# VH-VL binders against q0atu2: the designs that were tried, part 135

Target 1, 119 residues: q0atu2
Amino acid sequence: MLDKKARIRTSREYRNVFEKGKRLSGRFLIIYYVENALDNNRFGFITNKKIGMAVIRNRIKRQLRAIVREYQGQVKNKHDIVLVARAGIGKSSFEGMEKDYIAIMKKAGLFARNANKID

## First folded at step 6 (VH-VL)

Design w11 (framework fv_ivicentamab_arm2)
Fold by ESMFold2-Fast, scan of step 6:
Structure w11 (fold): chain C 119 residues (1-119), chain A 119 residues (1-119), chain B 110 residues (1-110)
Amino acid sequence: as target 1 above (119 residues)
Amino acid sequence: EVQLVESGGGLVQPGGSLRLSCAASGFTVSDNYMNWVRQAPGKGLEWVSIIYSRGSTDYASWAKGRFTISRDNSKNTLYLQMNSLRAEDTAVYYCAREGSYYDFWFDLWGQGTLVTVSS
Amino acid sequence: AYDMTQSPSTLSASVGDRVTITCQASQSIDSWLAWYQQKPGKAPKLLIHKASSLESGVPSRFKGSGSGTEFTLTISSLQPDDFATYYCQQYDSYSGEAYTFGGGTKVEIK
């Protein structure tokens, strides 16, 4: 799980990212992102009912948070980023979702390159 | 020198099974994303399957249910188990490595092994 | 299946010629495209990744360009070693298939 200060929590904050942010689509994910005035990054997660029932949506949300947490150190500071799960994400493997996340973040220019993943 | 060497190809009857091997040297397969790619005689390249560093797998839609990608970390070897083979599966099968954790292109290929499905 | 269309399918050229190969994606793939070279009986070899980044050891006469849906591989002064088949490959995360290749362009001696 991500720490409280690294999460977008209010409807107002989500709306700001949707209205003023840039949008980039991946295979299983869409990100909306905008630079913030804080000294840290914040992430939001949206899983709509088109994905499946609550148990499936909650599983996807947990897995996405785990992925985001793992790569926090690679993300350019001072951004609000909202991840929206697309229909079909429930059919992806965990690493398929991870691969999509890395690809989108690199496309957005939000990721520093790392030659190898270090656990 | 980093190298991939495939083996296990041969002639198989329709409906039969075959297991391909891909021996890696100079690097560790579990540190990389590993792929199988095939090429029918005189035709283009077609992606088959991937195994991610943590062991999750994904497949081309046509390969699901018939082909299984796996690896043996102790032998540093990648496998492709092919079941219910059809004439359309006749191809040279290559194993290929993705370059780094963030790099989705195939930076290293084996020499390929020919699979012929014929009566 | 995500469509990647290469043109021409076959190209005849002489040593010293400038050769241009195009690759069209059925939907935008940003810059998530690689180019591979394949000689008869051999495995493909990576030339270019991320549309325009040249791989180590690949001669500078090879150049990739483009973004979105139209991409080009250019060989500025064709050498004898360059007669081969070339493939583009998308690895954009939006594709229904994780990776798709173009149909290939065979560069033959004139």
Scores: ipSAE 0.007, ipTM 0.644, lowest interface PAE 9.3, mean pLDDT 85

Design w12 (framework fv_ivicentamab_arm2)
Fold by ESMFold2-Fast, scan of step 6:
Structure w12 (fold): chain C 119 residues (1-119), chain A 119 residues (1-119), chain B 110 residues (1-110)
Amino acid sequence: as target 1 above (119 residues)
Amino acid sequence: EVQLVESGGGLVQPGGSLRLSCAASGFTVSDNYMNWVRQAPGKGLEWVSIIYSRGSTDYASWAKGRFTISRDNSKNTLYLQMNSLRAEDTAVYYCAREGSYYDAWFDLWGQGTLVTVSS
Amino acid sequence: AYDMTQSPSTLSASVGDRVTITCQASQSIDSWLAWYQQKPGKAPKLLIHKASSLESGVPSRFKGSGSGTEFTLTISSLQPDDFATYYCQQYDSYSGEAYTFGGGTKVEIK
């Protein structure tokens, strides 16, 4: 999992990203992102009931945190980024979700062209 | 020295099964995203399936439930198990490697193996 | 599915001609498009990735351009080795579509 300082936790912080941030849609993910005034990146994760039961949503959320953690060193500094899982994410493999994350982050300009996976 | 060699193609009756092989040399299949792409006689290219580096798989909607992509790391070989074959599955089947961890252009192709589905 | 439309389906040209092939995506695919060359009886060969990046060993007469939904492959001075069928391929993960190829453009002798 991600360090506490790298997580978006308050409803107000989530709303700031949703209302003032940019939005990009991928196959299984939507990201909302905005530059912050901090020295680090922060990530938020949303898995809505349309994905499935709580057990399934918690599993997806865990997998997304693992993906974000692996690539956090390649993300441009000073951004708040919220990942919203789309209803169809349960039909994806773990690596399919990972590929989608990388693609959308590159399109957002938040990823280096040749970013490498950390472990 | 890097190459892919397909085999296993042949004539099969409708409803039958066939297993294709793709032997890799000069690189490790499990370190790459590997694909099957087919081409019906006189027609264009059509994506079939992918196996990701950690072993997850995805399929074209028409292939799901009938075709299974797999690999044998000890033999450095990719496979495509094809079941419930139809006349419409008649094609040259290519195995192909993705050139980048992040992007899905096919930088290496095998020579192809012909599958003919006919009574 | 991303609909990839190539035009023309066939074109006749002479050695030394400038040839242009167009590929249109039904949705924006940014620059996530590759071009392949296929000669009869052979596997496709990668020419260009990310819309405009020439693969190593591919002659400089081949040029890819475009982004979003409109893409072109240009051969500035056609050579005998260039008579082949050309395919574009999208690899954008954004809309949930599988990898899709254009219908192909056959470049044949005039």
Scores: ipSAE 0.007, ipTM 0.595, lowest interface PAE 11.7, mean pLDDT 84

Design w13 (framework fv_ivicentamab_arm2)
Fold by ESMFold2-Fast, scan of step 6:
Structure w13 (fold): chain C 119 residues (1-119), chain A 119 residues (1-119), chain B 110 residues (1-110)
Amino acid sequence: as target 1 above (119 residues)
Amino acid sequence: EVQLVESGGGLVQPGGSLRLSCAASGFTVSDNYMNWVRQAPGKGLEWVSIIYSRGSTDYASWAKGRFTISRDNSKNTLYLQMNSLRAEDTAVYYCAREGSYYETWFDLWGQGTLVTVSS
Amino acid sequence: AYDMTQSPSTLSASVGDRVTITCQASQSIDSWLAWYQQKPGKAPKLLIHKASSLESGVPSRFKGSGSGTEFTLTISSLQPDDFATYYCQQYDSYSGEAYTFGGGTKVEIK
């Protein structure tokens, strides 16, 4: 689980990222991201009904949080980042989602070249 | 020295099945993302499937449901199980390693094994 | 889907010529592109990764350039060892298939 300070929790905070942030699309994910003034990163997660039933959406959300947590140390500091799952994500493998996350974060300039699995 | 050696190719009738093997030496397949790539006679390269370091898999859309990628960590060997074979599956099949889990180009290839699907 | 369009499909050249091969992606792949060389009867060999980074042991006459949707492989002074088929490959994994190859460019002797 991500530390509470590393989570975007309020609708106001999500709206700020959508309104002021940049957007990049990957195979299974879209990210919105903006620099913050907090000296730490915060992450938000959105899984909509087009992905599938609640069981699938909840699985995807848990898997995305696990991926983000695993690679926290690779992410450039001071950013608010919202991950939006695309409709096709429900048919992807866990590591397919992981690979897409790494690719999109590197493209955004938010991620180190050496993305190692973190203990 | 690192190398990949494919085997198991041969002549098979349409509708038949065949299992390809790829023996790795000098490195551990489970520490890497491993791929199958094929090439029809006189044609270009076409990606088939991937197995990720933790064992998740993904497939080209046309391969899904017919082909299964797997590995045996104790034998350091990659496999491709091919079912419901068609004439259009005739190709040299290569196994290929991604450079590292943070880098996604194919830095090592086997010699290939020829699969011919013919009546 | 990521369509990778490679041109020309075949070119004839002489030793010493400058050869240029182009690869176009249907959508931006940043610099996530590799170039491979394949000689008849052999497996492909990695030449360049991340659009412009030469693999160890690859001669300096090979140069990759470009970003986004337009990429070029240049051989500045063609040698006999360079007659081969060349493939570009995206590994961005954005939309569609995980990896997509160009159709290949066969560089043959005049």
Scores: ipSAE 0.007, ipTM 0.628, lowest interface PAE 9.3, mean pLDDT 85

Design w14 (framework fv_ivicentamab_arm2)
Fold by ESMFold2-Fast, scan of step 6:
Structure w14 (fold): chain C 119 residues (1-119), chain A 119 residues (1-119), chain B 110 residues (1-110)
Amino acid sequence: as target 1 above (119 residues)
Amino acid sequence: EVQLVESGGGLVQPGGSLRLSCAASGFTVSDNYMNWVRQAPGKGLEWVSIIYSRGSTDYASWAKGRFTISRDNSKNTLYLQMNSLRAEDTAVYYCAREGSYYSTWFDLWGQGTLVTVSS
Amino acid sequence: AYDMTQSPSTLSASVGDRVTITCQASQSIDSWLAWYQQKPGKAPKLLIHKASSLESGVPSRFKGSGSGTEFTLTISSLQPDDFATYYCQQYDSYSGEAYTFGGGTKVEIK
């Protein structure tokens, strides 16, 4: 489970990430991300009507939260990250979304170096 | 010894169906991302489909609705069910292992099996 | 979706020659690129991942370099076993749309 402190909750906080953050697109996901002044990372999730009915959007949101939770230990600290689901995500498998998330986070430089490498 | 062996290729008429098999030895298919990649005679490589470690699947856009990737964990074997075959599906079909969550390259390939779609 | 362009399509060389193959991506893919070797009648074999990381068991004469949109595979002293077709493959964040391979470069005897 993502802790309450690890979630972006208010419209103002989302707006800050959109206005000041960087944007990268993957196959099924877009991320907006900005460094924060906190001791931890925070995640936000957006699913819009283009994805499908509320049942589908709620499933996608739950699956994205599960993916983020699984990989939260690999994300560089002190970032606010918003995941926006693209229209085609409803046709993706769970692991397709997971693979896309990993790829885009690596591309953004938000995943830590290989754990086997020491400075 | 780590190995992939394809079988099931042959001559089939347009509109026909064929099922390919890929037997794995020395590792467990369910612990890995498994793919099908094809190569038309004298041409380059083209990705077909993936089955992820937890069993989700994804397909090239041209393969959706016609091809189905699956596996039998008890037999440690990967399958590709091909329906509504067309002349342009004529190719050598390879099964290939992709790394799990931390890699996206193909580190192991089978020898391939030839599928010819001709009248 | 990313286009991957390899050059040259064919290359004639002699044993002992230095061979360079280029791969161009239509958009930046950082270092998310692999190189494969394919001999006639056989499956492709992975040589390099993450643009420059040599796979275990692959001879050190093979070197990958580059980042962003331009990548090269260099064979410093060509051996008889190196006459083959070479392919690059991108696996950037868009790889889920299409696993994209270059068109291939055939290295043949001069």
Scores: ipSAE 0.012, ipTM 0.625, lowest interface PAE 8.2, mean pLDDT 84

Design w15 (framework fv_ivicentamab_arm2)
Fold by ESMFold2-Fast, scan of step 6:
Structure w15 (fold): chain C 119 residues (1-119), chain A 119 residues (1-119), chain B 110 residues (1-110)
Amino acid sequence: as target 1 above (119 residues)
Amino acid sequence: EVQLVESGGGLVQPGGSLRLSCAASGFTVSDNYMNWVRQAPGKGLEWVSIIYSRGSTDYASWAKGRFTISRDNSKNTLYLQMNSLRAEDTAVYYCAREGSYYDTYFDLWGQGTLVTVSS
Amino acid sequence: AYDMTQSPSTLSASVGDRVTITCQASQSIDSWLAWYQQKPGKAPKLLIHKASSLESGVPSRFKGSGSGTEFTLTISSLQPDDFATYYCQQYDSYSGEAYTFGGGTKVEIK
């Protein structure tokens, strides 16, 4: 799990990211992102009913949190970032979602360092 | 020295099946994202499939259901099982490694193996 | 799906010439583009990634430039070893089908 301080928790905070943030779309993910006034990044996750039933949406949300947690060290500090899952994400592999996340974060200029593959 | 060596290509009848192999040396396939890319004679490059480092897979839409990518970690070998082959599947099939988690270009290629689908 | 268009399809040149080939994306891919060289009967070889970063061992006469939708591969002072087909590849995202390649540019002897 992501630490509580690294999560966007309120509707007001989600609304701020949607209204003031930039938007980039990938194959399975859309991100909305804006600089914050904190010393840390915060992440939000949205899965809508077009993805599938609650069990599928909960699986996707859990997998996205795991991906975000794994790559926390590469993300430029002081951003609020909301990940919105697209309808097709339920048919993607876990690593397909991971690769899409990496690609969109690079495109946004949000990755501070490149990670190498596991030796 | 790092290298990829493909084998298993040949002449096959329409509707037939064939399994390609790609033997890796100098690195571990399970630590990398591995792909199959094909090229019809005199034509351009076309992506076929990927197997991610943790074993998840994705396919080009035209390949899904007919082609299966897999690997044997004990043999450090990548495979492509091709079923229901058609004349338009005639191509040189390349095994290719992605550059890094963030860089989805191909930094290492095998020499390719020719698959000819003809009656 | 991203369309990747290369021009020209064929280019005739002499040793010592400056050769320029272009790659155009149907929408912005920032700098997420690679260039490959392929000689007859051989596998493609990576030349450049991130539009302008030379792969280790690639001669400095190869230069990649551009961002957004328009990209260029330039070979200054063409050498005999450079007669080959060149391909661009976007890796911005998996929009539509993943790993879209350009149609290729064949550089042949004039």
Scores: ipSAE 0.008, ipTM 0.645, lowest interface PAE 8.8, mean pLDDT 85

Design w16 (framework fv_ivicentamab_arm2)
Fold by ESMFold2-Fast, scan of step 6:
Structure w16 (fold): chain C 119 residues (1-119), chain A 119 residues (1-119), chain B 110 residues (1-110)
Amino acid sequence: as target 1 above (119 residues)
Amino acid sequence: EVQLVESGGGLVQPGGSLRLSCAASGFTVSDNYMNWVRQAPGKGLEWVSIIYSRGSTDYASWAKGRFTISRDNSKNTLYLQMNSLRAEDTAVYYCAREYSYYDTWFDLWGQGTLVTVSS
Amino acid sequence: AYDMTQSPSTLSASVGDRVTITCQASQSIDSWLAWYQQKPGKAPKLLIHKASSLESGVPSRFKGSGSGTEFTLTISSLQPDDFATYYCQQYDSYSGEAYTFGGGTKVEIK
């Protein structure tokens, strides 16, 4: 789980990212992202019913939070970022999701050139 | 200092099986993303499979169900188990290392091992 | 999947010539492209990563350029050691299979 300060919490905040943000699609993930007026990053996570049952959706959400948390020190500050899981993500490996996340964040210009895991 | 050495290639009949090995020196395979890439005679390069640092795996669509990538950390060796081989699988098989989790070009390749599937 | 198209498939050149190989991606991969050199009977060797970054130990006559969907590899003054097949590769994981290679360009002696 991410710190409360680093979470997008309300439907209004999610809508702001979708309406004003840029979009990039990966293999398993779509990100929407926009610069915020805060001095920290905030993340949102969307897993819809197309992915599967609640058990699968909750697993994916937990795994995505773990990935974001692992690399949060590599993300450029002052952004709201929403991760939307694509249909089929439930069949991907954890590291496959992680690799996809790194690739799309890198392409968005949101990631440091040499991203390292936080252990 | 660092190298990859493949072995296990040879002549096999259609429907047969073969296990390829890739011995690593100068680095630890479990710290890296490791790949198999093949090349049919006179043809281009084709990605086969990946094993990630924590042991998750992914495959090219045509390889899924027939090929299995694995490693033995105690031997620092990567494997490719190939089942239900077809004439179309005739190729030189290379193991290759990705530079880092963030920068994923193939910085190190083995010499390759030839697999010939023929009656 | 990102389709990677190389042109030409084969080119003939003489020592001292300027050689240009083109690689086209079916959709934008920014600069997430590598170039490899392969000599007969040998493994591919990394030449360039991030579209334009020269790998350590690779001669400065090799130059990568481009971004988005159009990329070029240029050899400014071809040497005997440069007759080989060259491959581009995308390592942007946005869609389809993890990695896609171009079809290759064989640089032959004229």
Scores: ipSAE 0.029, ipTM 0.685, lowest interface PAE 7.8, mean pLDDT 86

Design w17 (framework fv_ivicentamab_arm2)
Fold by ESMFold2-Fast, scan of step 6:
Structure w17 (fold): chain C 119 residues (1-119), chain A 119 residues (1-119), chain B 110 residues (1-110)
Amino acid sequence: as target 1 above (119 residues)
Amino acid sequence: EVQLVESGGGLVQPGGSLRLSCAASGFTVSDNYMNWVRQAPGKGLEWVSIIYSRGSTDYASWAKGRFTISRDNSKNTLYLQMNSLRAEDTAVYYCAREGGYYDTWFDLWGQGTLVTVSS
Amino acid sequence: AYDMTQSPSTLSASVGDRVTITCQASQSIDSWLAWYQQKPGKAPKLLIHKASSLESGVPSRFKGSGSGTEFTLTISSLQPDDFATYYCQQYDSYSGEAYTFGGGTKVEIK
């Protein structure tokens, strides 16, 4: 699990990222990201009904949080990042999702060679 | 020396099946992301499938349900099982290794094996 | 799916010539592009990744450049070993496409 302060929790905060952030699409994921004025990164997760039933959406959300947590030390600090699962993510393997996340974060310029820690 | 050698290609009737093999030497397939890529005669390259280092798999949308990628770690060999073959599947099939964990370029290729689907 | 368009499809050149091959992406792929060389009857060989990073062992006469939607592969002084077909490949993750290749450019002797 991510610390509470590392999570985007309010509708207003999600809307800020969508309206002002940059967008990068992966094979299974879309990220929206913007610099924040905080001392840490915050992550949000969105799984739409188009992905499948609640049990599938909950599995995907848990897996995405696990991936984000594993690699949060490599993410450049002071960003709000929202991960939106694409409809096809239900067909992907866990490693496919992980690879897609790492690739899009690297392509967005959000991965630093020196790991940064939040909290 | 690192090397990939494909085998198993040949002439098949439409609707038939073939299993391709790709023997690796000089490195371990289970430590890498391994792919199948095909090339129709006189045409360009088209990605088919991937098997990740921990054994998960993903496919091009047109290949899913007909093609199955697998490996045998004890033989250090990659496979592609092709079912319900169509004339449009006629191509040279290459196995290829990805260059790195975050990268999707192919740093090592086999020589290819020709699959011809014709009556 | 992205379209990756290469031009020209065929190019005739002499040893010593400067050869330029172009690859156009239907939308921006930043610098996430690789170039491969394929000789007749052989598998493709990686030349360049991230648009301009030369692979170890590839001669310095090969140069990749560009970003966004337009990329070029230049061979500054063509050698006999360079008569081959060249392919670009995007590995930007946009639009759900992980691997898309250009149609190829055949460099043949004049």
Scores: ipSAE 0.033, ipTM 0.659, lowest interface PAE 6.3, mean pLDDT 85

Design w18 (framework fv_ivicentamab_arm2)
Fold by ESMFold2-Fast, scan of step 6:
Parts: sequence; structure tokens; C-alpha cells
Structure w18 (fold): chain C 119 residues (1-119), chain A 119 residues (1-119), chain B 110 residues (1-110)
Amino acid sequence: as target 1 above (119 residues)
Amino acid sequence: EVQLVESGGGLVQPGGSLRLSCAASGFTVSDNYMNWVRQAPGKGLEWVSIIYSRGSTDYASWAKGRFTISRDNSKNTLYLQMNSLRAEDTAVYYCAREGDYYDTWFDLWGQGTLVTVSS
Amino acid sequence: AYDMTQSPSTLSASVGDRVTITCQASQSIDSWLAWYQQKPGKAPKLLIHKASSLESGVPSRFKGSGSGTEFTLTISSLQPDDFATYYCQQYDSYSGEAYTFGGGTKVEIK
């Protein structure tokens, strides 16, 4: 699980990332990201109705939080990052989503120089 | 010597089934992301399926429900079970290893095995 | 899914020639592109990944360049061993398909 301090919770905070951040698309995920004025990273998660029913959307959110938590130590500090699940994500395996997350984070330059899996 | 050797191809009637094998040497399939890629006669390359290192799988949309990728770690062998075969499935099928944990490029390919679907 | 378009589809060249093959993506894929070489009856062989990173053991006459939507593979001095079909592959999927290949470019003896 992610610590409360590491989660984007308010509409205002999400809007700041969408309006001021950069966008990068992956296979199953889109990220929006911007530097923050805090000492830590914060993550947000969006699963819209195009993905499927609430049961599917809630499963995807849980899986994405688990992935983000696992790789949290590799993310460069002082960023707000919102993960938006794409319509096809419900058909992906957990490892497919994990691979996509790692790829887009490296592509965005958001992973520390050694992007090893957290053990 | 690192290599992949496919087998199991042949002539099959529409609606039939075949199981392809891919024997790996010089590395362990369970430590890698393994793929099937096909090529119709005189045509280009088309991705079919992936099995991730922890055993999750993903498929091209046209392959899902008809094809199943699997592996036997004790035999260090990759498989592709193909059901409900169509004339459009006629192709050389290659097994291929991904070169990097994060990105999809194929650094090692087998020689291929020909599947012909015809009456 | 991205459309990956290679040009030309066929190229006639002589030993010693400089050969350039182009790959265009319908949307930006940054540098997430690989190049493969395939000889008749043989499996594809990886030449370049991440648009410009030469695979170990591949001759330095092969160079990849480009980013975004336009990429090139250049062979600076064509050798007899280089007559083959070349494929580009994107792995920056937009629609959930990470394994889209171009249609191929056949390099033939002139």
C-alpha cells in the first residue's frame, strides 16, 4: 500500500497535474507528471468507465497501486504523477501492466539511474 | 551456445489444432519474457503472444481465445497451443526472447516452424 | 495501434553503395524502435534497439537514427552479406499493442 502522504487525493491536486504536467502514453497506461514543491512523490490513479464495470475498475486500481508501491524507491523525488488506465487495460495481465509502468517511467526520465526492482 | 529450436508445425485442416514447441538451450525460459511471432508466406512479421517471467500471459486480440502460450520449466520449453485454425493462420511461427526486462525487442529467435492450414 | 510504414518496399543496390531505409510511425513513438534483418528461409536477427543502439556483434556500417515519427536505418557501405529484408518494430504502443512491425524493405542486388 502507498502511505497517505504519497497519494494525490483532491480534485485540485489532480487538476494541477493535468494542466501543468507532461503527458506520456504507454501500452495500457498514460501518465501525467509534474515536479512538486514537496519532499516526496505523490501518485494518483484514474480508471474511467471506458475500462469496464466498477469491479474491473477497482481491481485495476488495486493492481496499479501495488505496482507503484513496489517500484516507489526508484522514482525520482518531488513529482506528482497521475496514472490513467487506458480502455484496454482490463485485458492485460498484472505483469503486462507492471512492464508498461516501468517502461513509461524510464521513458519519462522519472526512474533513478538504477531502475532495479524493489526487493 | 544460446539457441531456440521450434517444432510441431505441419499441415492441418481448417478448424483443426496443433501444438508448437520451442526448446531453449543456454538460458532459462522462466528467467525471461518469451514470445511467439509469426510470418505468413511472403508477408511481414506479426506478434502472437507473450509469457512473462512469472508466468502471466498476454495475446494479440485476434489470437485470444484460440491460442494458448505456456511453458514447462523442467524441460526449458515454450509451447503454443493453437485451436480453431483458419487459412489465415498459415505462417512460419517463431519463438523469440525479449532482450530487456522493460522493452520489447527480440534479441534471440528460433529457426521457425511452418504451419499450413488448408483443405 | 500504430501504422508502421517502411519505404521503399524494395531497393536495388550494388556492393559498396550507401543504403537508407525509412520507417514512419503514424504517431510519435519517441525512440522505442528496433530494426531486424531477415534473409530468405532464416529467422530475423536483431540489428538495432532504442532507435540507435547497435546490438553486440553487428557491424558498425549499420546505423539507426531518428525519433518521434521518422526513423532511418543506414548501411554506409553495402556488403554481399547485407542483401536481405529489413523490418522496423515499434514497442511504444498507443492502443495496447506493443509489437507492431513495419511491412519490410527488401534490399536486392541491382
Scores: ipSAE 0.013, ipTM 0.653, lowest interface PAE 8.3, mean pLDDT 85

Design w19 (framework fv_ivicentamab_arm2)
Fold by ESMFold2-Fast, scan of step 6:
Structure w19 (fold): chain C 119 residues (1-119), chain A 119 residues (1-119), chain B 110 residues (1-110)
Amino acid sequence: as target 1 above (119 residues)
Amino acid sequence: EVQLVESGGGLVQPGGSLRLSCAASGFTVSDNWMNWVRQAPGKGLEWVSIIYSRGSTDYASWAKGRFTISRDNSKNTLYLQMNSLRAEDTAVYYCAREGSYYDTWFDLWGQGTLVTVSS
Amino acid sequence: AYDMTQSPSTLSASVGDRVTITCQASQSIDSWLAWYQQKPGKAPKLLIHKASSLESGVPSRFKGSGSGTEFTLTISSLQPDDFATYYCQQYDSYSGEAYTFGGGTKVEIK
C-alpha cells in the first residue's frame, strides 16, 4: 500500500488533476498529471465497470498500486498523478501493466534517470 | 430526467454584448464539465468553451478575450458572456455536458439558442 | 492544432443503401472520436463514442471503425430516419483546442 500522504484521497483532488492536468495515453493506461505545491507526489487510481467484474477491477487496482509503489523513487517530485485503467487492461499480464506504466511515465517526462530499464 | 435549456439569444449589433444562460435539471453542473458549442446557419459544429468542475476554463483560440464561460452553482446554471460580437458569431449556441472523465464526449445537449449579429 | 476532415460533404442515397462516411485527423487521436447525428432544426445526438462504441438506443445498423487518423461511420441499410447530417468529433484531451469537429456530411434522399 502507498503511504497516506502519497495518495489522492478526495473527489475534489481527483477533479483538480482532471481539470488542470495534462493527459497521456498508453496501451492499457491513461495518466492525468499536474504539478502540485507539496513536497511529495500523490497518486490516484480509477478502474470502472467497462474493465469487467469487481474481482477483475480489484485485482487490477491492487496491481497498479504495487507497480506505483515499486517505482515511486523514480518519479519526479511535486506531481499529482491519476492512473485510469482502459477497458483492455483486464487482458494484460502484470508485466504488461508494469511496462506500460514505465513507458508512459517516461514519455510524460516524469521519471528520473534511474528508472528501471524496459525492453 | 436530465435536461439542459438555453436562453438569452437574440438580435444584436456588431460590437455589442449578449449573455446566454443554460439551466440544468436532473444533475449538478458543478459535478460535471460543461461546454458551449455553436453552429452558424448551414455550417458545421464549432467548440467554443469549457468550464471544468472546479471552475477552471478553456476557450477556442478565436474566443479568448471576447467570450467568458461561467456558472452559478446556487442556480445550477451555466453562462456564456459574449463581448465585441461580430457578424461571424451569428450561430445557434448549444450547451453540452461531458459524459465521462474516462472517455470525454457530449452525452447531453440543450435545444440551442439563436444569436444573430447584424446591423 | 487538430484538424478534422470529413468526406464527402454531401451524399445522396436511397432507403436500403449502405452508406460510408469518412473522417481524417491531422494527427493521431488514438480512438478518441465520437459521431453525432443532427436532424434539421434539432440539437446533435450522440451515436458512437470511442470510435466504435454504440450509444444505448442507437440502432445496430450504425457502425464506427478506425483508429489513429482514419475513421469511418457506416450505415448498413439506410432507413428514412437516417437522412440527416453526421459529424465526427475528436476529444483527445490535452489542453489547448480541446475539441474539434469534422465539417459534416449531409445524407440526403436521391
Scores: ipSAE 0.009, ipTM 0.541, lowest interface PAE 13.1, mean pLDDT 83

